# VH-VL binders against q58766: the designs that were tried, part 10

Target 1, 244 residues: q58766
Amino acid sequence: MIIMYAIGIGDNKEEVLKAYEKLKEEGIEVELIDNPKLLVDKLLDGEIDGAVRGSLSSSKVILYLRERIGKFYRASILKNPFTNGIFLLSPVGIDDISEDKNERIKDKIRIIEFASNFLKNYNIKAKVAVLSGGRLGDLGRNKVVDETIYEAEEIVEHFKGNVDIIHNGILIEEYLKDGYNIIIAVDGITGNLIFRCLGLICKIPGYGAVILSDKNVNFIDTSRNANWERYYNAIKFLIGGDFG
Key: E = the ipSAE of ESMFold2; O = the ipSAE of OpenDDE; V2 = 0.75 times the mean of E and O plus 0.25 times the DockQ between their complexes.

## First folded at step 1 (VH-VL)

Design v10 (framework fv_vulinacimab)
Fold by ESMFold2-Fast, scan of step 1:
Structure v10 (fold): chain C 244 residues (1-244), chain A 119 residues (1-119), chain B 112 residues (1-112)
Amino acid sequence: as target 1 above (244 residues)
Amino acid sequence: QVQLVQSGGGLVQPGGSLRLSCAASGFTFSSYSMSWVRQAPGKGLEWVSGISGSGGETHYADSVKGRFTISRDNSKNTVNLQMNSLRAEDTAVYYCARGDRWYEAFDIWGQGTLVTVSS
Amino acid sequence: DVVMTQSPLSLPVTLGQPASISCRSSQSLLHSRGYNYLDWYVQKPGQSPQLLIYLGSERASGVPDRISGSGSGTDFTLRISRVEAEDVGVYYCMQSLQTPYTFGQGTKLEIK
């Protein structure tokens, strides 16, 4: 069977085209699709084996995906600067988790389950770290921080004994040094800010945000304004888990 | 090598002041809380004060509230205890200790610094 | 403040025999999420305190299997299955659930 990949092309055309030409130079043919619905339909109908959103409208692509597959989450795929392996950071989208406490806990549990299954596809053992806004010693000082600590502890307790999982407060740098490869942010805003600092300011290699779902969907979400290397890396990752 | 090295103790008269310092090496200092624990001659351990890794949160035992101030300089890997209005009952060996991540268990301790408050 | 009470305060023991130290808290140290914030330390003669056990039962790095912690809520035990000469010292429990953190009064273990 012919294995086919696509990149969505909307705005930022020059960067998408540069990625396309670079992939072509390396013998990798991709289809450029300028319609959000068509990209989603071709992927989910099996006409293509994997897709990168590229520069298409995020809101339209997400809408069509949700109409077809229901609830899903996203995790940014980033290179760990301490271990040179990859890690997943989630949530990173504003639409990914609920503002309601009980639903947010359920969302994070689902993210961990789907992210662990995603890593299995690349023969990577899941090691999960759940962030909060402080440390356990911070309890009683700030209600908002306390809620994040309680939430993280509940998630760890849910998986204890079944998954390699830890809560060590806000200490993201310690989680990464210790090789944790699924990092659960406090919320989507926090996760997106962490992503922007690491990926866009510090320039650590990134592969886009993978779709986490109960459906097996080979789709990577990318920034509309990404440079060509982000689109290129996302396709390389989908093809064979190429980590740079 | 993970290490805490203390300095700044000595003899002071009641009502006086001393600053204790604790220099950390061998680990990412800003990722750990730090505490001061004291031990009066022939007596047990008493937790005195703690500071979060960022320095944003500080806590004190009631016996020292308003008189002692804990601070840290993460650029220099030091935690400090400023002791004002010292009393005879503050006479003790003072230890700095690292809180191990979020458990607040003290896994690394300094060598101790003797503070004597006497006329 | 949480009051920590140890017993016994003096523990003479014969080499090779087991030893146990009890620690009681004035309120539960069991966090609602399932962890007991109770730590054990030993201070050997002329040395700084050192961590033995955290979270009630978790052994600190380098601590031998003969030393164990158990208990939940308000009642905790430190056990040494076979006392060795190196175990001489004063043992303290500490609650780390809430500030101010508080220690027990200490148990002096000595070889008879």
Scores: ipSAE 0.000, ipTM 0.402, lowest interface PAE 19.4, mean pLDDT 86

Design v11 (framework fv_vulinacimab)
Fold by ESMFold2-Fast, scan of step 1:
Structure v11 (fold): chain C 244 residues (1-244), chain A 120 residues (1-120), chain B 112 residues (1-112)
Amino acid sequence: as target 1 above (244 residues)
Amino acid sequence: QVQLVQSGGGLVQPGGSLRLSCAASGFTFSTYAMSWVRQAPGKGLEWVSGISGSGWSTHYADSVKGRFTISRDNSKNTVNLQMNSLRAEDTAVYYCAKDRYTGRDAFDIWGQGTLVTVSS
Amino acid sequence: DVVMTQSPLSLPVTLGQPASISCRSSQSLLHSSGYNYLDWYVQKPGQSPQLLIYYGSNRASGVPDRISGSGSGTDFTLRISRVEAEDVGVYYCMQALQSPFTFGQGTKLEIK
């Protein structure tokens, strides 16, 4: 009866409308919004409880979000194949973190803080794993790999004793097997490649990318060329953390 | 392949009645508000009536209020305009138009128009 | 009712030259959402109207970038940066802020 969630509609109209119809069949009504600024404004002004970008222009939605809330990051929501819970993978965009080393470390620390707060909204305990390009035993073998190890260790040290956090090198499969649910990639390129392999090649179920910021914003960024199930799953996740 | 196909126009005498129909295809009809916009010969556009996606809310221009009734059948993907007590000034081409969503946005898809002539 | 006033009503232009149309509303069309509920349409000879601009400045699908909308509150402009032969038609602004929705009187764009 009361529409509290919205999906952006631009291109790929048929797939957005299929998602809308499926949600409506299940008693979930959403507002379709075809203007990027209106979607952002309704969400941030509290007129809706959550929003999915849908098929709207990513560049325009991201621009309006930045104007309203400032700096934010993205994390892909993926199903953990070992635990059947979800995990967040971040960064997943090439412009999500700084190219400067010191700012990159600070960006990753902010991502961890915001991702942990996001999971609290769904009563999920944060377990953080920081990726590097090797193992501690590989130190001294390659300067680039060493830098990633040193960055990961610095981040772990920052949170030591306050957050469930670990660095065990490049072993992403072991992190997931052990139930870690916030996975911090080496950089945006690496995170995006991991996402593409898991989500697009291996077809691990996904729910879009959540916006991570110092403000509590219920927004999921989707591919504008996605299948209707992606838009549908994103709304279901926002409503109740449904990852069945 | 999104389109609106209109029917039901014609010649009618003053005081008579006529029903216009508009059949929608290629989109989820119940999601979008629909309107009727008319154009008298050689004149500009005049918005006549609108109906919300659910059909719960209807709106009319003062010139037609009490004489025209807009309705929709979401199971058949149609919007209808029942015109009663027709006057010579109602002579116009009538367009059905799809709102971009809730009825306060813009008309992104238009029907081909149907001519209504009110003449003795 | 909100009165919409267009200027000019007749707009003869030379091919390749810019053209602009003004639209004034009797009250502000700026909603609390931050959007102006003003749209622009063109009706080409023998055709149904077609949407050009919504929310004052957003181009509809398929509309070339040489056509733009600007303005806020009560004063709006539609600009064509380089007029082409296909631009011939009658241009209308419309307010969608409140019922009844009202159109301007129309501006006929002609090639001279």
Scores: ipSAE 0.000, ipTM 0.381, lowest interface PAE 22.5, mean pLDDT 85

Design v12 (framework fv_vulinacimab)
Fold by ESMFold2-Fast, scan of step 1:
Structure v12 (fold): chain C 244 residues (1-244), chain A 118 residues (1-118), chain B 112 residues (1-112)
Amino acid sequence: as target 1 above (244 residues)
Amino acid sequence: QVQLVQSGGGLVQPGGSLRLSCAASGFTFSSYAMSWVRQAPGKGLEWVSGISGYGGRTHYADSVKGRFTISRDNSKNTVNLQMNSLRAEDTAVYYCAKWSRGLYFDYWGQGTLVTVSS
Amino acid sequence: DVVMTQSPLSLPVTLGQPASISCRSSQSLLHSSGYNYLDWYVQKPGQSPQLLIYLGSNRASGVPDRISGSGSGTDFTLRISRVEAEDVGVYYCMQGLQYPLTFGQGTKLEIK
């Protein structure tokens, strides 16, 4: 096999093996790798063309990636049920974004820049929506919600006139109906929970979380407890960019 | 729909250089490996070079190693072949081709003629 | 390198008659996955090559039922059950198992 893709295998072995067998039925051979460092090294050294974390330890894979490529972010690729296009949801990693307000704003700005560049590879025009914890009409009701609104407005102002960007509060369903395709969550925990609800419970089609950085890395991060379809879809995305 | 549009061929003297380009549309470019395949006048097909979807791996036929360089710009949806130290034996129509699923070439460009002659 | 050998190299055929092209590889193209990494392409006059058959026997989109691929390991056959005028062209087998990718010499199918 000249073109090589790999899936990390740790826990959740049944689902990883089921994805492996389904891919094999379609003529797609995938290497199963049970060592986090080996998966990362083979990918970054060019020995494999793409990798899915699979069920390997997230903390170990993320650590080795950061050692090799530096700071990066993650965005989940999900099918938009209203438009049949895709959207990116970020941040979705617990440690992708800073707890410090000023650094968090910078992180979100970089996510938007990298996500916009990622979508250019698919000839998709970036339309950015920044989530907050409430509506503009809620200002003054709750200080925590207010801070998320002020943060979102700062980010919008940074890109004003250069990027199609909007803040309309908490209304994620309205952003998606209007075709926004880069959705910036309040924080990594919130983004991850939104992903888990949409992708793992509601089973909307998804392709895993891609690496957002200044380096090209053909890597998809997956949930450890995903169904086989998630691992399968992630490999199919890497191979052919299938969106449904 | 899938399109591969090529440019950059022409007449060049032995020892010269040319850069071929292939502009892709209608698919997720960064997710597919791309190759260059050439055909000398009146002869068969010869695979020349390939590049993985994100550019991390490149391969070359022994006949062109050290002289040709394949590259891609995923932000522009282009794959390029830089041809240096050209020889008369490099005279051929050059095709770019999309390598699907690591299994087959499903789409081919229109071809670009390269003539190396004094 | 895997050497691909086609036979015949020239194939004159009467319209409506069957045609067969043989392709042999210097080593087995049967992978542990159970698939044969052997593809067939046709190049019609003045055109770019087009995919006909992939993985030994699977027809590409738009390829008529009268064209079929068979074989396993080192011996493969492309068969046209009834040749039509549109089938004129040069047919190539290719192995996709290992680098460098290699093609057969080509078989020129022409109408008698």
Scores: ipSAE 0.000, ipTM 0.411, lowest interface PAE 19.3, mean pLDDT 86

Design v13 (framework fv_vulinacimab)
Fold by ESMFold2-Fast, scan of step 1:
Structure v13 (fold): chain C 244 residues (1-244), chain A 122 residues (1-122), chain B 112 residues (1-112)
Amino acid sequence: as target 1 above (244 residues)
Amino acid sequence: QVQLVQSGGGLVQPGGSLRLSCAASGFTFSHYAMSWVRQAPGKGLEWVSGISGSGGSTHYADSVKGRFTISRDNSKNTVNLQMNSLRAEDTAVYYCARVYRYDILTGYFDYWGQGTLVTVSS
Amino acid sequence: DVVMTQSPLSLPVTLGQPASISCRSSQSLLHSSGYHYLDWYVQKPGQSPQLLIYLGSNRASGVPDRISGSGSGTDFTLRISRVEAEDVGVYYCMQALQTPQTFGQGTKLEIK
């Protein structure tokens, strides 16, 4: 069976090419694609097994994906510093989730379903933690915090033993210590801030953002201005490398 | 899957004793207060007793105070109600319920056990 | 103890019509948090009670939009905009402001 992966190349050519050469040294066949629509079409038509956006225009790739597969979500892939496994953090963008409470709950439920299915591709058992703005002992103290707690509890109740899922408030460090590997942030702003603190300030290794959809799409979104190791790590993740 | 499974009901004579148990699964048991609520045949709901997550605080309805004792074993995920000096008026279906806490003992009851019938009659 | 009073106690309703249940407390259920510590439960025939509304107006998971809670202070209302056969049961309000927690007498909703 011949397995083929692709990296999009637009700007930041030197770093994409460095990743390409490193993968080639390891016997990993990677196609460089400089056209956003072609990358999406080859992936979705089954001509390639997985793709990394690389340095192609995010807006153009996202547009073509939406035209082909409809609505999708994103989750950042980060290394858990306590377990050395990986975890998914979602939502991580301001436009990843609805501003409407009822639609936001539905979005989070869909994220959990799609993220759990994504992890099955790598033989990883889903363990879901839903964040809120406080601890359970804070109930009745602040309306905004309470609303996040009630939203998290509704989501946990929805899955009723079908998924390993908990809500233990704001305690993200405890979720990670216990090996939870799908972390649902309160909203896109909160998720993005958590990502920036962990990934950009604390330098926790990351593998890009996976696309979560009802279509099974083996695609990772990366920063246009990333160093070569980010593109390399994203491809290694798609191949199913050992994450520790 | 949050489940509360009850046991220990039955028929007892006035003045007798009975112990009800409620086995919890699907959540971190020690983080939640637990309550017992009863319902006499054809009557409404009456809160009986509550216990904090740690077991350090308990409270009882005046109708059962001094006769009933609530306890919990967090290592076994169980809450128990020891009922002594039973009266005909204690005849009811007894429910255990998980308390989503507003205060140490008070909150809304988001999950309920299936109920256990206690009949006090000669 | 806080006394909870419901009216009516018996509520025969025609399918598709609206229904309302009143609940009054002997003292204000407004907490310093700004919430009203009043919850609603329904007990369907042969079943355990189940949570319907918490903190005055918030629907529990799975509760349809046609059921709503409202009110403030000492006067609260549960409203069903369009009664369906599945709504048959006994409805209880409960205060959670202080121990002992106390229930209303119950309102039996039945199809006429």
Scores: ipSAE 0.000, ipTM 0.389, lowest interface PAE 20.0, mean pLDDT 86

Design v14 (framework fv_vulinacimab)
Fold by ESMFold2-Fast, scan of step 1:
Structure v14 (fold): chain C 244 residues (1-244), chain A 124 residues (1-124), chain B 112 residues (1-112)
Amino acid sequence: as target 1 above (244 residues)
Amino acid sequence: QVQLVQSGGGLVQPGGSLRLSCAASGFTFSSYAMSWVRQAPGKGLEWVSGISESGGYTHYADSVKGRFTISRDNSKNTVNLQMNSLRAEDTAVYYCAKTYEVRWGSGTYYFDYWGQGTLVTVSS
Amino acid sequence: DVVMTQSPLSLPVTLGQPASISCRSSQSLLHSAGYNYLDWYVQKPGQSPQLLIYLGSNRASGVPDRISGSGSGTDFTLRISRVEAEDVGVYYCMQALQTPVTFGQGTKLEIK
């Protein structure tokens, strides 16, 4: 019984190899896999316990995952600057959720269920915040904002009494200050913009994007053109590193 | 607007086989798990089998394990239950159900829409 | 397997009066993220079962406010605040904590 992890290696070989060498120095052995289908198959067949996409083609890995497990969602893993814990931000891609309002609500409900179970694997209690486009006091002033408020309230009602869940409008900074660790964006565009501001401009530490699905898949999606610390941190995250 | 239309079923002798089918419309079929739940005449509900969104994993009740096979075709929006080595105690109305899997990989579900049911009678 | 026990199994109720159905599980259904993995269904005469309540207390789409679920751990209640004619049917609780999912015996609600 040996726990095994893998990193995909395609382009950006220097940075992947540097991460591999740093992990090895710390006694952490990982398998380097240069074929997208083989990485997905080994993970889903249970031959490895967790995988990081590394520098393999995103489109090919996503294609093979979709063939094996069907629909999935993505959540970016970011360090909370107020608590030093982590939080999940989702959705962060437009392909992950429906354009239809009723199906979008169902997608967000499934994201919350899947994200809560993901955090449970790390002994982290889920605290869910659902974003909308305005403050609660703004209700009645703008139809588009009102629709996002109604959507958020419906999601909260779905989980009421069973999950630590809140809707307090657009106030993402207040959610994070209060320790909420699953942040549901209005849509994929909004979530991606929040990620880019926090991760790429403000340089808040991140661990890649976890995939959320009906199967418990220990997979982290990383940028193909990342520095070695990103691949290293993703593996450390998968093995249950210290996040606080 | 969700519809689950079932077909198959009928009378079969012990040891025989039947294939039940369930055609889905009104929702994104590939985004949901599917299950079969049965009800013997005058009795309560019994979960039989479930299949994940992709078909990547399946779960079965011990009473049918090794005899029944659940499958799905996402291109046709169809879930199927192949029933082999049928026994008198398999006599029931079989329902297909649109399914949320609550705990991934563990075969735990709730069922938000149900088909009309298909009667299966196993008798000589 | 988790055993689900309902009480009463027969529930005659006068139209307009409240009704309550109890459901007990052989082990706690309170699990991760505060969920109680308990659902309620109704099967009306000649019809397929339909979802009423999922994950303890959440109403399914189209379910009226007069129907509510409560409880935690091993003891759960389905309440109808004011029984209407369309509420006639057999009510089932179900646990979703572990495979196989298991149902209670059913409670038959009748008017009169």
Scores: ipSAE 0.000, ipTM 0.415, lowest interface PAE 18.1, mean pLDDT 85

## First folded at step 2 (VH-VL; framework fv_dargistotug)

Design d06a (at its last look DockQ between E and O 0.01; V2 from the best seeds 0.00; counts 0 for: pae E 16.6 > 2, placed apart)
Fold by OpenDDE, look of step 2:
Structure d06a (fold): chain C 244 residues (1-244), chain A 118 residues (1-118), chain B 106 residues (1-106)
Amino acid sequence: as target 1 above (244 residues)
Amino acid sequence: QVQLVQSGSELKKPGASVKVSCKASGYTFTSYGMNWVRQAPGQGLEWMGWINTKTGNPTYAQGFTGRFVFSLDTSVSTAYLQISSLKAEDTAVYYCARHYDWGYFDYWGQGTLVTVSS
Amino acid sequence: DIQLTQSPSFLSASVGDRVTITCRASQGISRYLAWYQQKPGKAPKLLIYAASTLQSGVPSRFSGSGSGTEFTLTISSLQPEDFATYYCQQLYDYPTFGGGTKVEIK
């Protein structure tokens, strides 16, 4: 059975096409799809085995995907600069998790569960690091930071003993250095900033954002303004043979 | 004190099935995952997989899929390992081991010898 | 998966000797390494985790060191009860064990 993949092509066509051509040179055939709904439908209907949003509109593709499969989360896949492995960063969208404390905690718990399961499919053991807004020693200095610390502790307590999980404050560099491969940001804004700093500024290799759900959906969310390498890497990640 | 007590030795014929139990006590069962480790006679330790005791989600190591099934009965704080279609090469001591931080195994069952012989 | 190579496989020593066992990982595993002791007919016993943290109740003559790909278990002064097989275990990925090192009496 032939395995088929697709990349969405909207604006930024040149970069998508560069990725397409590069993949083609490697013998990887990818279908280019310029219709947001078609991309999602083909994926969910089993006509393709994996899809990359490419440069299609996020609002259109993600919204429709949400309509089809329900609520889901996303995690950006980045290469760990210390260990050379990959790590998942979530949430990375401004509205990916609730602003309500209790619901936010539940969201993060679900993210951890889905992310852990995701990594399992790649034979990677989940090691979860939960970020808070400050160092543990900062407790009492700022109410907002305190809330993030307590929230992180609550999450860690939830998984205690069943997941390799840690909370050691805001020290993401230490998390990554120690090889944690699921990084839970305080919120989507924080996660997005982390992604932009590491991926777009520092140019850490990235593979897009995977869908975290109880449903097996081989979809990778990519920026409409990404370079060809990110589109390329996304497909390569879906193929599962090369992590760049 | 924390204890993991496993079921007794088993003697089975090829093709049969066996179910090994691991009863936990001295701690909250659902607060810690449970690992399974195989050790063939005179050989080293081999991780088979683990099960999340809170969610019931099992993870199997490569080579331990299909015939091996992890399950739970949380009401009696017990984890189970079932092996179906037993083969001679399945002859080994099987251990349950509690999953702790970092993923190390801080407490072990006493082991269950499963012998598969015609 | 990650392979761990222990050396030596067999070690003959006398009571009072300083014993060193090495564990090499096929890739970097940071400090995600544990050491176990197993005696015949018994379950393994955790000695060290996080590469160098001594498990509660374990004698201080045991120590672990290393990070990345090279790790060592050291027994500063071998005691009669220390003759056993020792295993390293990586915890960076799904756990795997080393092949073991049997410490036997000379």
Scores: ipSAE 0.000, ipTM 0.492, lowest interface PAE 14.3, mean pLDDT 92
Fold by ESMFold2, look of step 2:
Structure d06a (fold): chain C 244 residues (1-244), chain A 118 residues (1-118), chain B 106 residues (1-106)
Amino acid sequence: as target 1 above (244 residues)
Amino acid sequence: QVQLVQSGSELKKPGASVKVSCKASGYTFTSYGMNWVRQAPGQGLEWMGWINTKTGNPTYAQGFTGRFVFSLDTSVSTAYLQISSLKAEDTAVYYCARHYDWGYFDYWGQGTLVTVSS
Amino acid sequence: DIQLTQSPSFLSASVGDRVTITCRASQGISRYLAWYQQKPGKAPKLLIYAASTLQSGVPSRFSGSGSGTEFTLTISSLQPEDFATYYCQQLYDYPTFGGGTKVEIK
């Protein structure tokens, strides 16, 4: 009956324990789990209400999660540097979407649907921007760029009415200034590069990566080497969407 | 609401020059490229090239690199095609066409007939 | 240059007929193909882009299909206003047009 959360504990135990003690002082019950499969099993079987990977091995936890739920997508949660909100950036892993052009469109449509539902759980209206590889005036000059533009236009045409969706090419800074909060990268490589530039170099605040799936998995992926504040903030985010 | 209005027909002698205008309205002129397309009497459509309306940089199709010059006056949202040293073979309808997303021509001018005779 | 070969060059049909026009590219062009309609004395009008996507305001009786080197334009039930010349265009490289297909009353 109690609301229960878990943090994975492997290496970096001191920082995980600091987060645990701080949460305990605030009356938030968190289980520390040192077994990757157990963390996933307890989450999916409903024994815990949300999980943070913590300092457990990413490959072990993510591999087992795929075994249990099949294909899923990941989105990075970042503060919007121009507004007072957050945005989701997806895809961010190379194995999240297909290399095949037509299947890639289907993957992106699913990402938009799952990300929109994720934001709905936080009472945030989805406002979607689809990136492509160039400016709209560049069409006809580069085959790869053109392909990404055609893909983005097909995705926009797919959605009608209740999702605010746009494609204006490569201009991510304009999307963020206008408050778009779901940013769809061309592929996993471009999404990862955007994340590394914004989150790791420019130090835009982030909350880890969420799982986008039809199974509503309440899970945040965090670095094995994070400080205690990252683990603490990830739990606070899972509880109520506290954006710091 | 998007319109491309071209200058009127021209009758010219060989060796003369002509300048065709294409005035755009109903959209931001510098946000879309401008193409030029030729159609000789009874013939099909032939792409001549395009001009980047932000930079003014033209690209010419093979066969149109000499006597044909694309230019702009962005202050009046107008693209120009100038043809020098006119030949009888230049007799055609000349169209301007907006370069839409995906590289297709979504709006066309009404065409300008240039006739080069005698 | 990428050559586009349209077939047939000329087509005679009755109102209500299903009409199919073929465009073949000299090399693979993915889906970078458009179809235009041109009536006598008028500028071309865009019908279909990206091989299969209808331009806004184009009747649903028009459809396009294909990828790679083989493309078709189909008119499911020919109407009197559809008698025109149809051109395909590729934008895989510098744009080129097909030779046209004239559709006339039978």
Scores: ipSAE 0.000, ipTM 0.407, lowest interface PAE 16.6, mean pLDDT 87
ESMFold2 (binder alone), look of step 2: mean pLDDT 93; pTM 0.945

